# Ledger of designs, part 1: VHH binders against Ribonuclease D (rnd)

All scores and structures are predictions.

Target 1, 374 residues: Ribonuclease D (rnd), of Desulfotalea psychrophila (q6ajf4)
Amino acid sequence: MKQENIISTTEDLKKIVNKALKLDAVGLDTEFVWERTYYPQLGLIQIALSDEECYAIDPLSIKDLSPLGELLADRNTIKILHDAPQDLIIMSQATGATPQNIFDTRLAAGFAGSISTISLLQLVSEQLETELDKSETRTNWLKRPLTEKQLSYSLNDVRYLRATRVILLSKIIGPKIKSWLQEELNLLNNPANYSTIADESRYKKVKGVNKLDRKSIGVAQEIATWREQKARELNRPRGHVIKDDILLEIAAIRPTRPEELANTAISTKAAERYGNDICQATARALNKKEVDLPHQQKRSQLSSQEKGALAQLKELITLKCDILGIDPALLGNSNELKKIIQTLYKGKTTHMRQSFGWRKEFLKDFYQIHRDTI
Unless a header shows other numbers, all headers, positions and changes below count from the first letter of the chain; antibody chains aren't numbered by Kabat.
F, E and O stand for the ipSAE by ESMFold2-Fast, ESMFold2 and OpenDDE, each averaged over both directions (binder to target, target to binder). V2 = 0.75 x the mean of E and O + 0.25 x the DockQ between their complexes.
[cut] marks letters that were taken out.
The coordinates of atoms that the task and the answers printed are left out; those that the model quotes come from them. Centres of patches stay.

## First folded at step 6 (VHH; framework vhh_8h63_2)

Design k11 (from h5 with T99D)
Fold by ESMFold2-Fast, scan of step 6:
Structure k11 (fold): chain B 374 residues (1-374), chain A 120 residues (1-120)
Amino acid sequence: as target 1 above (374 residues)
Amino acid sequence: ELQLVESGGGLVQAGGSLTVSCAASGFTFSEYSMGWSRQAPGKERELVAGIYSGGSTYYADTVKGRFTISRDNAKNTLYLQMNSLKPEDTAMYYCAKVDYEGWGYTIDYWGQGTQVTVSG
């Protein structure tokens, strides 16, 4: 008989955590709503002690989640998640704990002969020959009471994680590839992952910002910084203050007067509400010295020789990944690979995840060839 | 004193069944993952079946569908039920206290083993 219950008190949470701390591994997941607020709203935490003993923890009913924090930070019990980063951030924020000893089945799948973008449903289907119900849909995890169907369905997100981990580890080729996976998993232990990104660095996440000139990038940085502050103050998504595409339009025109915002697609209401703040942010950027402006990383067109080197790199990655059972996507996306080639041809290998650790080890022969030809 | 004592090995004809047992003492059996490993002449020792403290199981592809690992925490005993035995299953079978750490597993303690011979 399966045990599938909702945990709604701190006392019951402590009992489940005490059981979990005696186990070698547990499955974890979260459900949250991040639609109309700056911070995600935690709706549910699922935990699997075994495929037969699973619980849904109700954070709306529990005043103190610190026992869950003890489990998250425990170095002896492995926490198994699928696509862990966002769930870990949310649980870290809710508990105050820094996650330790994490196993991400999405990363592990990429080292085990599958793809690193695989969904949990597809992974469980392929590895355990078990079909999870695809007809179930969920919209609001803050709504109570949960139906029995919603509860049972939510627990399937964790039920098979322990078994999935065992199978994935059995399919990884040799101790070297297992050590590469462990290196990636160890990145999840870093407290920096769970610290707030500095507001002044948020502009780097705005797609297309590097297409602007340096002064406009400076304006984008100041507006993005102001937008984070305003979004937190209002407890609203940053896009509800100013969307990224509107932010880029504003940065491009560098408005000195609120009336100039009419030259962008900003709404009349937002222009009236935020026009003065936006113009003040623009003025702060325009008053900076050139040396204090963000560096523009505009990508130049590749030469014919560089295009040949990129094709060689892609072919080497494809062939070596096929032999080792590793997903090529783990080595980098197309833009990252292009940057590797441009960096090598300029005689530098800096500020890329491919210049250190297991990716550097994977690419060492390619780097050695280009050291002698460049 | 930590002790693992295997028993139940013997000679079995191909297609037959056999159950080996492991009696554990000197530690809190219910809190640890346990497993069965085997070593055939001229081959390395391999983990063929494992069972987590919570009851989830693992099987090597070579034995999946034929072998069943189970535990009785009240009796501190680990079992391996072996069905449809093949001559290739001939090996010394070892009970192991297993710790699954991140990317793999480590064996904290091995028993002395029990010999399984499949004639064919």
Scores: ipSAE 0.000, ipTM 0.107, lowest interface PAE 20.5, mean pLDDT 83

Design k12 (from h5 with G102A)
Fold by ESMFold2-Fast, scan of step 6:
Structure k12 (fold): chain B 374 residues (1-374), chain A 120 residues (1-120)
Amino acid sequence: as target 1 above (374 residues)
Amino acid sequence: ELQLVESGGGLVQAGGSLTVSCAASGFTFSEYSMGWSRQAPGKERELVAGIYSGGSTYYADTVKGRFTISRDNAKNTLYLQMNSLKPEDTAMYYCAKVTYEAWGYTIDYWGQGTQVTVSG
């Protein structure tokens, strides 16, 4: 056990944070377990002050993580992560702080001539010609003591982040592309990212919800909204309240009385505990005006004209991205691009990430061409 | 510029009432669902009330029968009337703008919040 690399007291954490706050940038990562609680259980936080000075912070031994929160919220020290969103949510929850001044190397890679889905291992290999060992994926990060091998692997996740950022920034030329990357990074500063996922929108993540009729989708939305609130209240995974497949069965039958839940595969214990809540959620949905019901995401074929417009959009993105050295995936996946075309041609107004900011600027010529065609 | 401005918070005795308000600008208020979330120190933010564009409402179990959400589309204002307040209702209250379409991604916008403290 390399005890000098583990920070186990608030006093030692304060010393490391004070050093970090004097630097322009530090690397950060987390290890967590997310099996039996609504919120992830934080197992380890890694910090790199340099490639030679890295520490593993032990949240199980440190009662007060507020010094880390000061670093996380600091506007003068850049926090470098690879694929930042989940780690930032976990650290925000543990410290009570809102992240500021974040650099996500995964996003930056996409603006620097690489792909925006690249792993940290591949990115470090390509940019620094350094081979990192594969992570121990079966490690229970809540178990103590950690082995020297576990610590070494965990620290490699942050050791090269500072160097990686410098290299990526050197490959991003010109003020326009730098401003686009900065716009994407600035989204990580928004307090809304760390406070909530809109409960009313959670139903969209339930596989198969779009196969229901519109009224049943409304019921699914109300039950999913209630389920998120109940799961947080109990600090249990949402599936421990009601599994997605059971939620869909309930939405399909639209129960007005608890006895009707017998027509679903819901457990006796869950039906006894939640039956009245489920029926109240159903009643809320059934009392909605049609205008307030969620719209269905129907899978339908594009018309010949729409297919032509989609091909034009894909070609424009490919050619412009090739010239600019940007990953086309940053503009949207195939389903998002199809949605852009259907929104424009079928006149259905919806908010897309391609309707504002740098993506709107990138696509402005395509939008003008569409407007002139229709 | 999209903006949400919460107001009306303050100190209230247990069993008392308070109304908080949210002034919205920079978007077509009447076309969006709105909600109220709250966050107590050291706890996660939770949605306590929602109102859809057509006026249908939702309430968390902790506030059902005590809180009433409403909207005035002519004034671009969202309200939360809080009755029978309990010490556990003490929190920062936030106004939320929500878009819910099966096709699109969700957009959440949060204001600066308004503090409600219930003594007793």
Scores: ipSAE 0.000, ipTM 0.090, lowest interface PAE 23.1, mean pLDDT 82

Design k13 (from h5 with G102S)
Fold by ESMFold2-Fast, scan of step 6:
Structure k13 (fold): chain B 374 residues (1-374), chain A 120 residues (1-120)
Amino acid sequence: as target 1 above (374 residues)
Amino acid sequence: ELQLVESGGGLVQAGGSLTVSCAASGFTFSEYSMGWSRQAPGKERELVAGIYSGGSTYYADTVKGRFTISRDNAKNTLYLQMNSLKPEDTAMYYCAKVTYESWGYTIDYWGQGTQVTVSG
């Protein structure tokens, strides 16, 4: 019998977790809103114990989600998600637990003869011949009470994950490809995935920061660090404090007085509110020794020989993936492939994900050929 | 000043066991991922084992089931227990501070290395 229930108390959550911990695998998903706050706001956490027994956990009614953390960290019960990283980060933050024993059906689809960017709805349609309803994808998950239709649709996001995993694993033939998938899934166990990026490193995520000189990159680092702290204090998106493009303009002019902010597109209100903080951040950067400033990462152009090697790498990946039934996207994006070529030709000490494990094994013939030439 | 000092290497017969250790100083050891890399003559440096700040471990396929990485955060010490050693394990072994990212890893290396030679 189908049992669709909302869980609104810590005691009921403990009961569902205790049932889950006795199972080999459960499906998990989250619904959240991330538009006007620093941290995403959880609306729902869905769990499937079976195709017939699914629950929606209400984080707005349950203050202590630590029992869910026990399930997330459990090494004996597999947690099945589709496109796991963001959901795992949100659940890790809510529970304080580090996820373990995860199965991502999006990654598995890429090893099973499908594409690693496939949506859950398309995957379930292709693998189970079951059509999932899309009508509730644009809804306010923080609104209460949720309609029965919204709850039913949210539970369909987890209902078929266990069946989907079984089918995907049946399509991955041979111990080698299965071990490659397991290696990839094991990366989701890494605690570093669930630690907040250090505030001092946030400037690296600002597009265009590498076009600044080193002193201005230092200023951008200090302002980005301050912006993270201020955004958390106010519980607002970082862009609502200072947008990235305005941050870059400020870093370029390196303001020593608040009045100099008039030379940027910063709003009058923001300049009045934050001008002193911005100038103090600038002063911190300007007081650093040159050696302590961030290094400017300028993009190196590839030589004709390196461009030829990149073309050969892309061709090898395409052909070998076609034979093995693996999505080429799993080997790396265009920038990662360029970094492989630069590493081979320039002897860099940085080790890419393609320099170890299953990707190294996949690319072994390419590496062997090009080491003999270089 | 960040320092990594390896010790415990030596000559061992094939099938034998050896433990190498790394004494770390100059940073908050417990907050960082650590690893062991090795370099055989004429080959590139390879990460063979890693341990995250939370205790989760990684092993290269060449050593999986034979090597065990561990850490003692109270002593700021990293260990690699090597069992069933093969001549192919002969290399200079380096302690490394490791940063893992979605695209792979970066090795911050300040250790001098310790030589392991497997004969037989």
Scores: ipSAE 0.000, ipTM 0.220, lowest interface PAE 16.0, mean pLDDT 84

Design k14 (from h5 with G102L)
Fold by ESMFold2-Fast, scan of step 6:
Structure k14 (fold): chain B 374 residues (1-374), chain A 120 residues (1-120)
Amino acid sequence: as target 1 above (374 residues)
Amino acid sequence: ELQLVESGGGLVQAGGSLTVSCAASGFTFSEYSMGWSRQAPGKERELVAGIYSGGSTYYADTVKGRFTISRDNAKNTLYLQMNSLKPEDTAMYYCAKVTYELWGYTIDYWGQGTQVTVSG
């Protein structure tokens, strides 16, 4: 028999956490809604103490989630998640705790002969020969009471995580690959992962910002900074204040008067509401000294030699990963690999995740060969 | 100031029993894993017993069934009850603040040690 209960009081949460802290590992997941607010709205937290003992924690009924924070920060009980970062950010925000001792089954799958983009459904099917029923389409996790089907469905996301971890660990052979996975998992312990990105750095996340000239990138930085502050003030998604594409249009024209916003696709209501704020942000950017403006990160097409080196890098990664049984995607996406080649040929030290740790170790012979040719 | 102070070591005959203890201070004892490591002359230091913050225990195969680790969180004290002692158990015994990882452990801090000598 299976134990499946909803936990709705701080007292019952403390009881479940006390049981969890006596175990070597527990499964965790979250359900949330992120449609109309600046921060995601936490709907459920699922925990599996075993495949027979699973609970759904109700954050709408429990205002003090600090006991969950104690578990999340505990250095002795491993918290197993599939695709951990977003769930950890949400739980860190809800509890105030910094996650420690995390096992991400998606990352581990990539080191265990699977792909590092694998879904939980596919991973459980491949590793445990168990078919999870995804008959529930997207549901409103903020609605109460939860149906029996919603509860059962949510608990399947954690039920098999402990068993999945055991199997994945058994497939990771050799001390080097084990140390590489441990290094990758240890990155999830870093408090910097759970701190908010500085508002002044948010413009870097706007796709297409690097296509603007330096003055317009400065304007985009100031508008993106203002947009974050306004979105938090209103408790609305940043896109409901101004969408990224409209932000880029505004930055390109660098408006000094609200009437100039008519040259963009901004709505009349948004222009009336925010025009003065947008023009003030533009003025702040235009008053910056040239040296204080963000640098444009445009890169030209790769030379023939650089294209050859990139092809060699991709081939090396593919062949070495095949031998080691790890997913090539763990080494980097195509844009990251292109950046490696450009960095090597320019002779510049650039902060890349491939310039340190296990990825640097993986690529060390490639780096040595290409340094000797430049 | 983090301190671990071991006591209770001594000379004991083979087949005998001994309890060593560790008084911990300078950190929230109840929140951390603790353990006992030992080092014999000419040998590497080894973790022989561990206890997680939640109370679960670990034992090295060399001592399993003979040694019992326990903790008293109210007294910030760690214990190792050693039964059926063998000459091979002769070592300096160190109290350790331990962090467990997927394929091993790290010792964050250990005390000054207490000598246990088992005569044949």
Scores: ipSAE 0.000, ipTM 0.269, lowest interface PAE 14.3, mean pLDDT 85

Design k15 (from h5 with G102F)
Fold by ESMFold2-Fast, scan of step 6:
Structure k15 (fold): chain B 374 residues (1-374), chain A 120 residues (1-120)
Amino acid sequence: as target 1 above (374 residues)
Amino acid sequence: ELQLVESGGGLVQAGGSLTVSCAASGFTFSEYSMGWSRQAPGKERELVAGIYSGGSTYYADTVKGRFTISRDNAKNTLYLQMNSLKPEDTAMYYCAKVTYEFWGYTIDYWGQGTQVTVSG
């Protein structure tokens, strides 16, 4: 059957990597399945050396992916991806290498007069007038042999990345804005991006945890820590153990007995399976000294004056972004902009990404005006 | 007990050089990102340089090309080499334990600071 452009041996992988290392830039992508496991299951890695020379690397057939790691860490060959972070994490895990010299076309689109949430299909359609096949987006990438349609679909995800990068860079006029983009891209070189978050810190990612009192945040931390360990042991997504909303309900009531879980939306099956573990986690939190409990980062309401300043900030961003051709979302989401106002008005020294680099430069006049007014 | 102790600040003439140091204790220094922040009187505190556990560095535009951040994991020490100093660089310089994520950064801990004054 037709499995053209599939790389299934370490020797063939080395040949393709050696070719790539002689090029200025290559396109990269991954296909993975992350629906029933704790870690994503890598199904395919795509590489484009040119629009005519593309390969699908089969990680299920290749035991040693270290040659790909050499390319990933290479400082002379640019690796072009669309929405890079997740692909980089999975490739870093598979190869042991820290990504270097990355170009994310999603970020670049935001600096080039498009939206920073644009899909690859839309970006390629708009920039290259090329329609990509989207019919295989929800296929089982772990099944072998791959169909001709799956292979064609996967290779088209990388085929146009080099051309897309050239066009995006041509739309970013001036060295200052190009420098701002490069600052954002350089963040992808950070090894800390590719290290696992500590189990004890996972509770911070649970939306709404900061609305709880300190004792309940402590319970949420212990349950989230237990949930991570249990999810890894079972090789299941954390939400399949306990969903975030149910975790918050449990933390709020602080159950000392399994029967108290009936006061939450937890399923009967989960309550029977995990009730004792949940109550033990609660007990660990309740036995902690106050100084050992997580610090509460409560959301506060803005005053009328602060709401006025936030409206001015949003208007400044909208107007300046329109002139510069930059997506306002790159400056920060609504919660981040609210935090800027609170920091200025309360004189706090809490640092945020808008207090340095290109975002600080973008916002410098706003900062000066409001510091002088206060 | 986590501690960050800065030293090496002082008075220097414009165009001169100075190195400030930070001695870290109470945590596994080599596993964490570190940075230098500064605050001048009446101004915002800003992160001017960062170094990741793997050695990659970040610099604010105000200091890029003039300042160099480095670390010595064997000595649990962070350094900031400041060249071509300007009067505008006058500030209290703070050592920081930093956690970087794709969406930004958080400062976990600050030292007490060391004063740098640039005259002329």
Scores: ipSAE 0.000, ipTM 0.144, lowest interface PAE 18.5, mean pLDDT 84

Design k17 (from h5 with G104D)
Fold by ESMFold2-Fast, scan of step 6:
Structure k17 (fold): chain B 374 residues (1-374), chain A 120 residues (1-120)
Amino acid sequence: as target 1 above (374 residues)
Amino acid sequence: ELQLVESGGGLVQAGGSLTVSCAASGFTFSEYSMGWSRQAPGKERELVAGIYSGGSTYYADTVKGRFTISRDNAKNTLYLQMNSLKPEDTAMYYCAKVTYEGWDYTIDYWGQGTQVTVSG
């Protein structure tokens, strides 16, 4: 019979962690709410010791999650997750621990003849012929008590992870591809994955910012920096302070007086609340020397020769991935492939993940061909 | 008219050798990656060897060290030299043209294939 229990005390958490540390692998997942706050609100942590023994850990009832941190950082027990990065960040923040010895079934699926964007439901259906219910995808994970349906639903996210890992590893062709997967999984051990991006760099994540002129990009940088600080202060999502599209409109007009904000789609309430801060941020950008302004990252157009080389690169990836049974998306997206060509032909010094490790080994023949072409 | 014409198949004893050829027409052969796929009775078609437009080659583990793919861009011809043939290599062999659109790709077969039968 299935064992499905809620863990609500530090003492009980220590007991299940001690059991987990004696196992080769456990499944992990989190449920969180990140709709109205700057920091995610952790609602639930699920752990599977086996297909029959699963637990839901209640972080709202447990003051000290450090025992979970001991498991998360343990190098002898594998932690199996599906699409691990966000769950690992949240658990790292909650426990203070740096994750070690992680197995991401989403990445593994990409090396095992599936796509690297596959959902857990699709993966479990394909590999174990088991259909999981989606009925609880819209639930408030912070509300207590949890219903039996919510508990059962949440535990299904971890119940099959151990079995899924075994099957995926059996489908990966040869020791070389397994070593490539292990290299990717080892990247999840890096403490840098769990630090926050610097406030002054957040503007780079605003879609469309590179279409602005340099002065307006400078304004966008200052406003985005201010927005991060204000969002943290209020504990609200950055978009609830100022949405990205409105931030771009403001940066384009470079307001020095609050009344100039009327030329943007900013709400009257937001303009009254933040107008002075926005204008001060704009003034800081406009007072910078040209050398201190962010560089505009305009998309460089490829020459005919470079377009030909890009076509050859895409052909090589497509054909080799088809033979190896791995997802081409693991090699890089279209923009990353363009950067490879620009690096080879224009002598750019941009650091690329394709210049080292398993991706370098995968692309070695392409690099060999082009070494003497520049 | 785009056309791929495979030839060179036949009956061969285990441990023997065969070369199959593909004559391509109707497209700029030198600009495309080409490959050889095979389909055994009751099995799905599988890609066993590839050669990129730049000349780099790739092989499935089942044929690596035994098969050699090559191309002659002046003659618009693709070759597969098969050595140390095994009964398991028995299949219809198809010439393949690889076309891609972003990350979506298509392996195109326009020929009838050439049958290779390996007996003991």
Scores: ipSAE 0.000, ipTM 0.127, lowest interface PAE 20.6, mean pLDDT 82

Design k18 (from h5 with G104S)
Fold by ESMFold2-Fast, scan of step 6:
Structure k18 (fold): chain B 374 residues (1-374), chain A 120 residues (1-120)
Amino acid sequence: as target 1 above (374 residues)
Amino acid sequence: ELQLVESGGGLVQAGGSLTVSCAASGFTFSEYSMGWSRQAPGKERELVAGIYSGGSTYYADTVKGRFTISRDNAKNTLYLQMNSLKPEDTAMYYCAKVTYEGWSYTIDYWGQGTQVTVSG
């Protein structure tokens, strides 16, 4: 790429980063393709130094992205993103850096009288009365050369982030709500956000795995571990190796011979390709001692009293959020709220995000009422 | 001819401190990211600390808060200050020239390594 706003060399990247490091804040975004690979494929990185000075960084042309990593990890320059987590993971992987000093306009919108699920297009429209174009959302960002329309579209994703941050902060009045937002933004600095889940733990993400007996959960763990390794080896999505529903069927049957896979909905081609690996994984699980099998995370239904307490919690959150002008979704989703109730009624202290910091402060009166109940 | 030469390893008691150094030559040291990798017997080599050309640093979770990486561009030297050493830190420590690209990093060059043994 030979356009004015395209950065395609390490030298030019260093120049732009050096300018950025002298500023209080910059806007950042990524464009990527994640359809047929194990890892997302980074196509473009956008940076806004101002609404007039925006650049598209070409990761396909630049061999060393570490200068961008220096900016990402810098504690003095704020990096403004909309819905930051996925972009930060991608940039962290590409640069080796742990993000620091991040401002997520999606989170800030939730504290500023909007919703914490708002799109960038809607947020910019509501706050700056500016309409952004959606027309390039389904673009092959790995193809070169990029069109002028693709480049213009990509730069508009970062152009207004600095102005949007200023407006959102102006709508958050009072030191308490500002401190709550800052606490949430500080969580984005945590290196744990950018660490991969261990292969041996991936089975926990398979919906329905906890309905299996412990032996079958052990088989599911071994198969899920193998599936992660195979998916990386092939550079394919894990579902293209074996889908979660097929994995659960295999774990329930515990096949010791490839022929037993006929009792599952696995395709003939997949059974031919992976049958021996699946049976070896099953054998590894079946050879484990009972004490070495995974713990079953049992889910229990709420009692009538617990359901009543959950309804009270939801009402308190809704009313208090309405008064404070913040989005109730920031306090937790339905499953998290159920866990709060179960924790209180069992008398257990758990490491829920609602048991510390601003959410604990928000919920302190509710917690006090329930600690004093018989 | 690019060359990385590590030194400063040795035997140290658990809870102790040690600094290893790397002398670099054959390239413009100040313009490249550098790192420290380690390899224990029978284990894969792992990158535990890195420093970008501009001075920003990163650490593996296993060493964060205990190890400090630094560089002296005038002397073309990389350092790793290791505090609160644990027996699990016993490994051959390698100086690395690191290039980040896409979803991965490549280590362009390794030194001969310097052995760190933590007893106790």
Scores: ipSAE 0.000, ipTM 0.159, lowest interface PAE 19.9, mean pLDDT 83

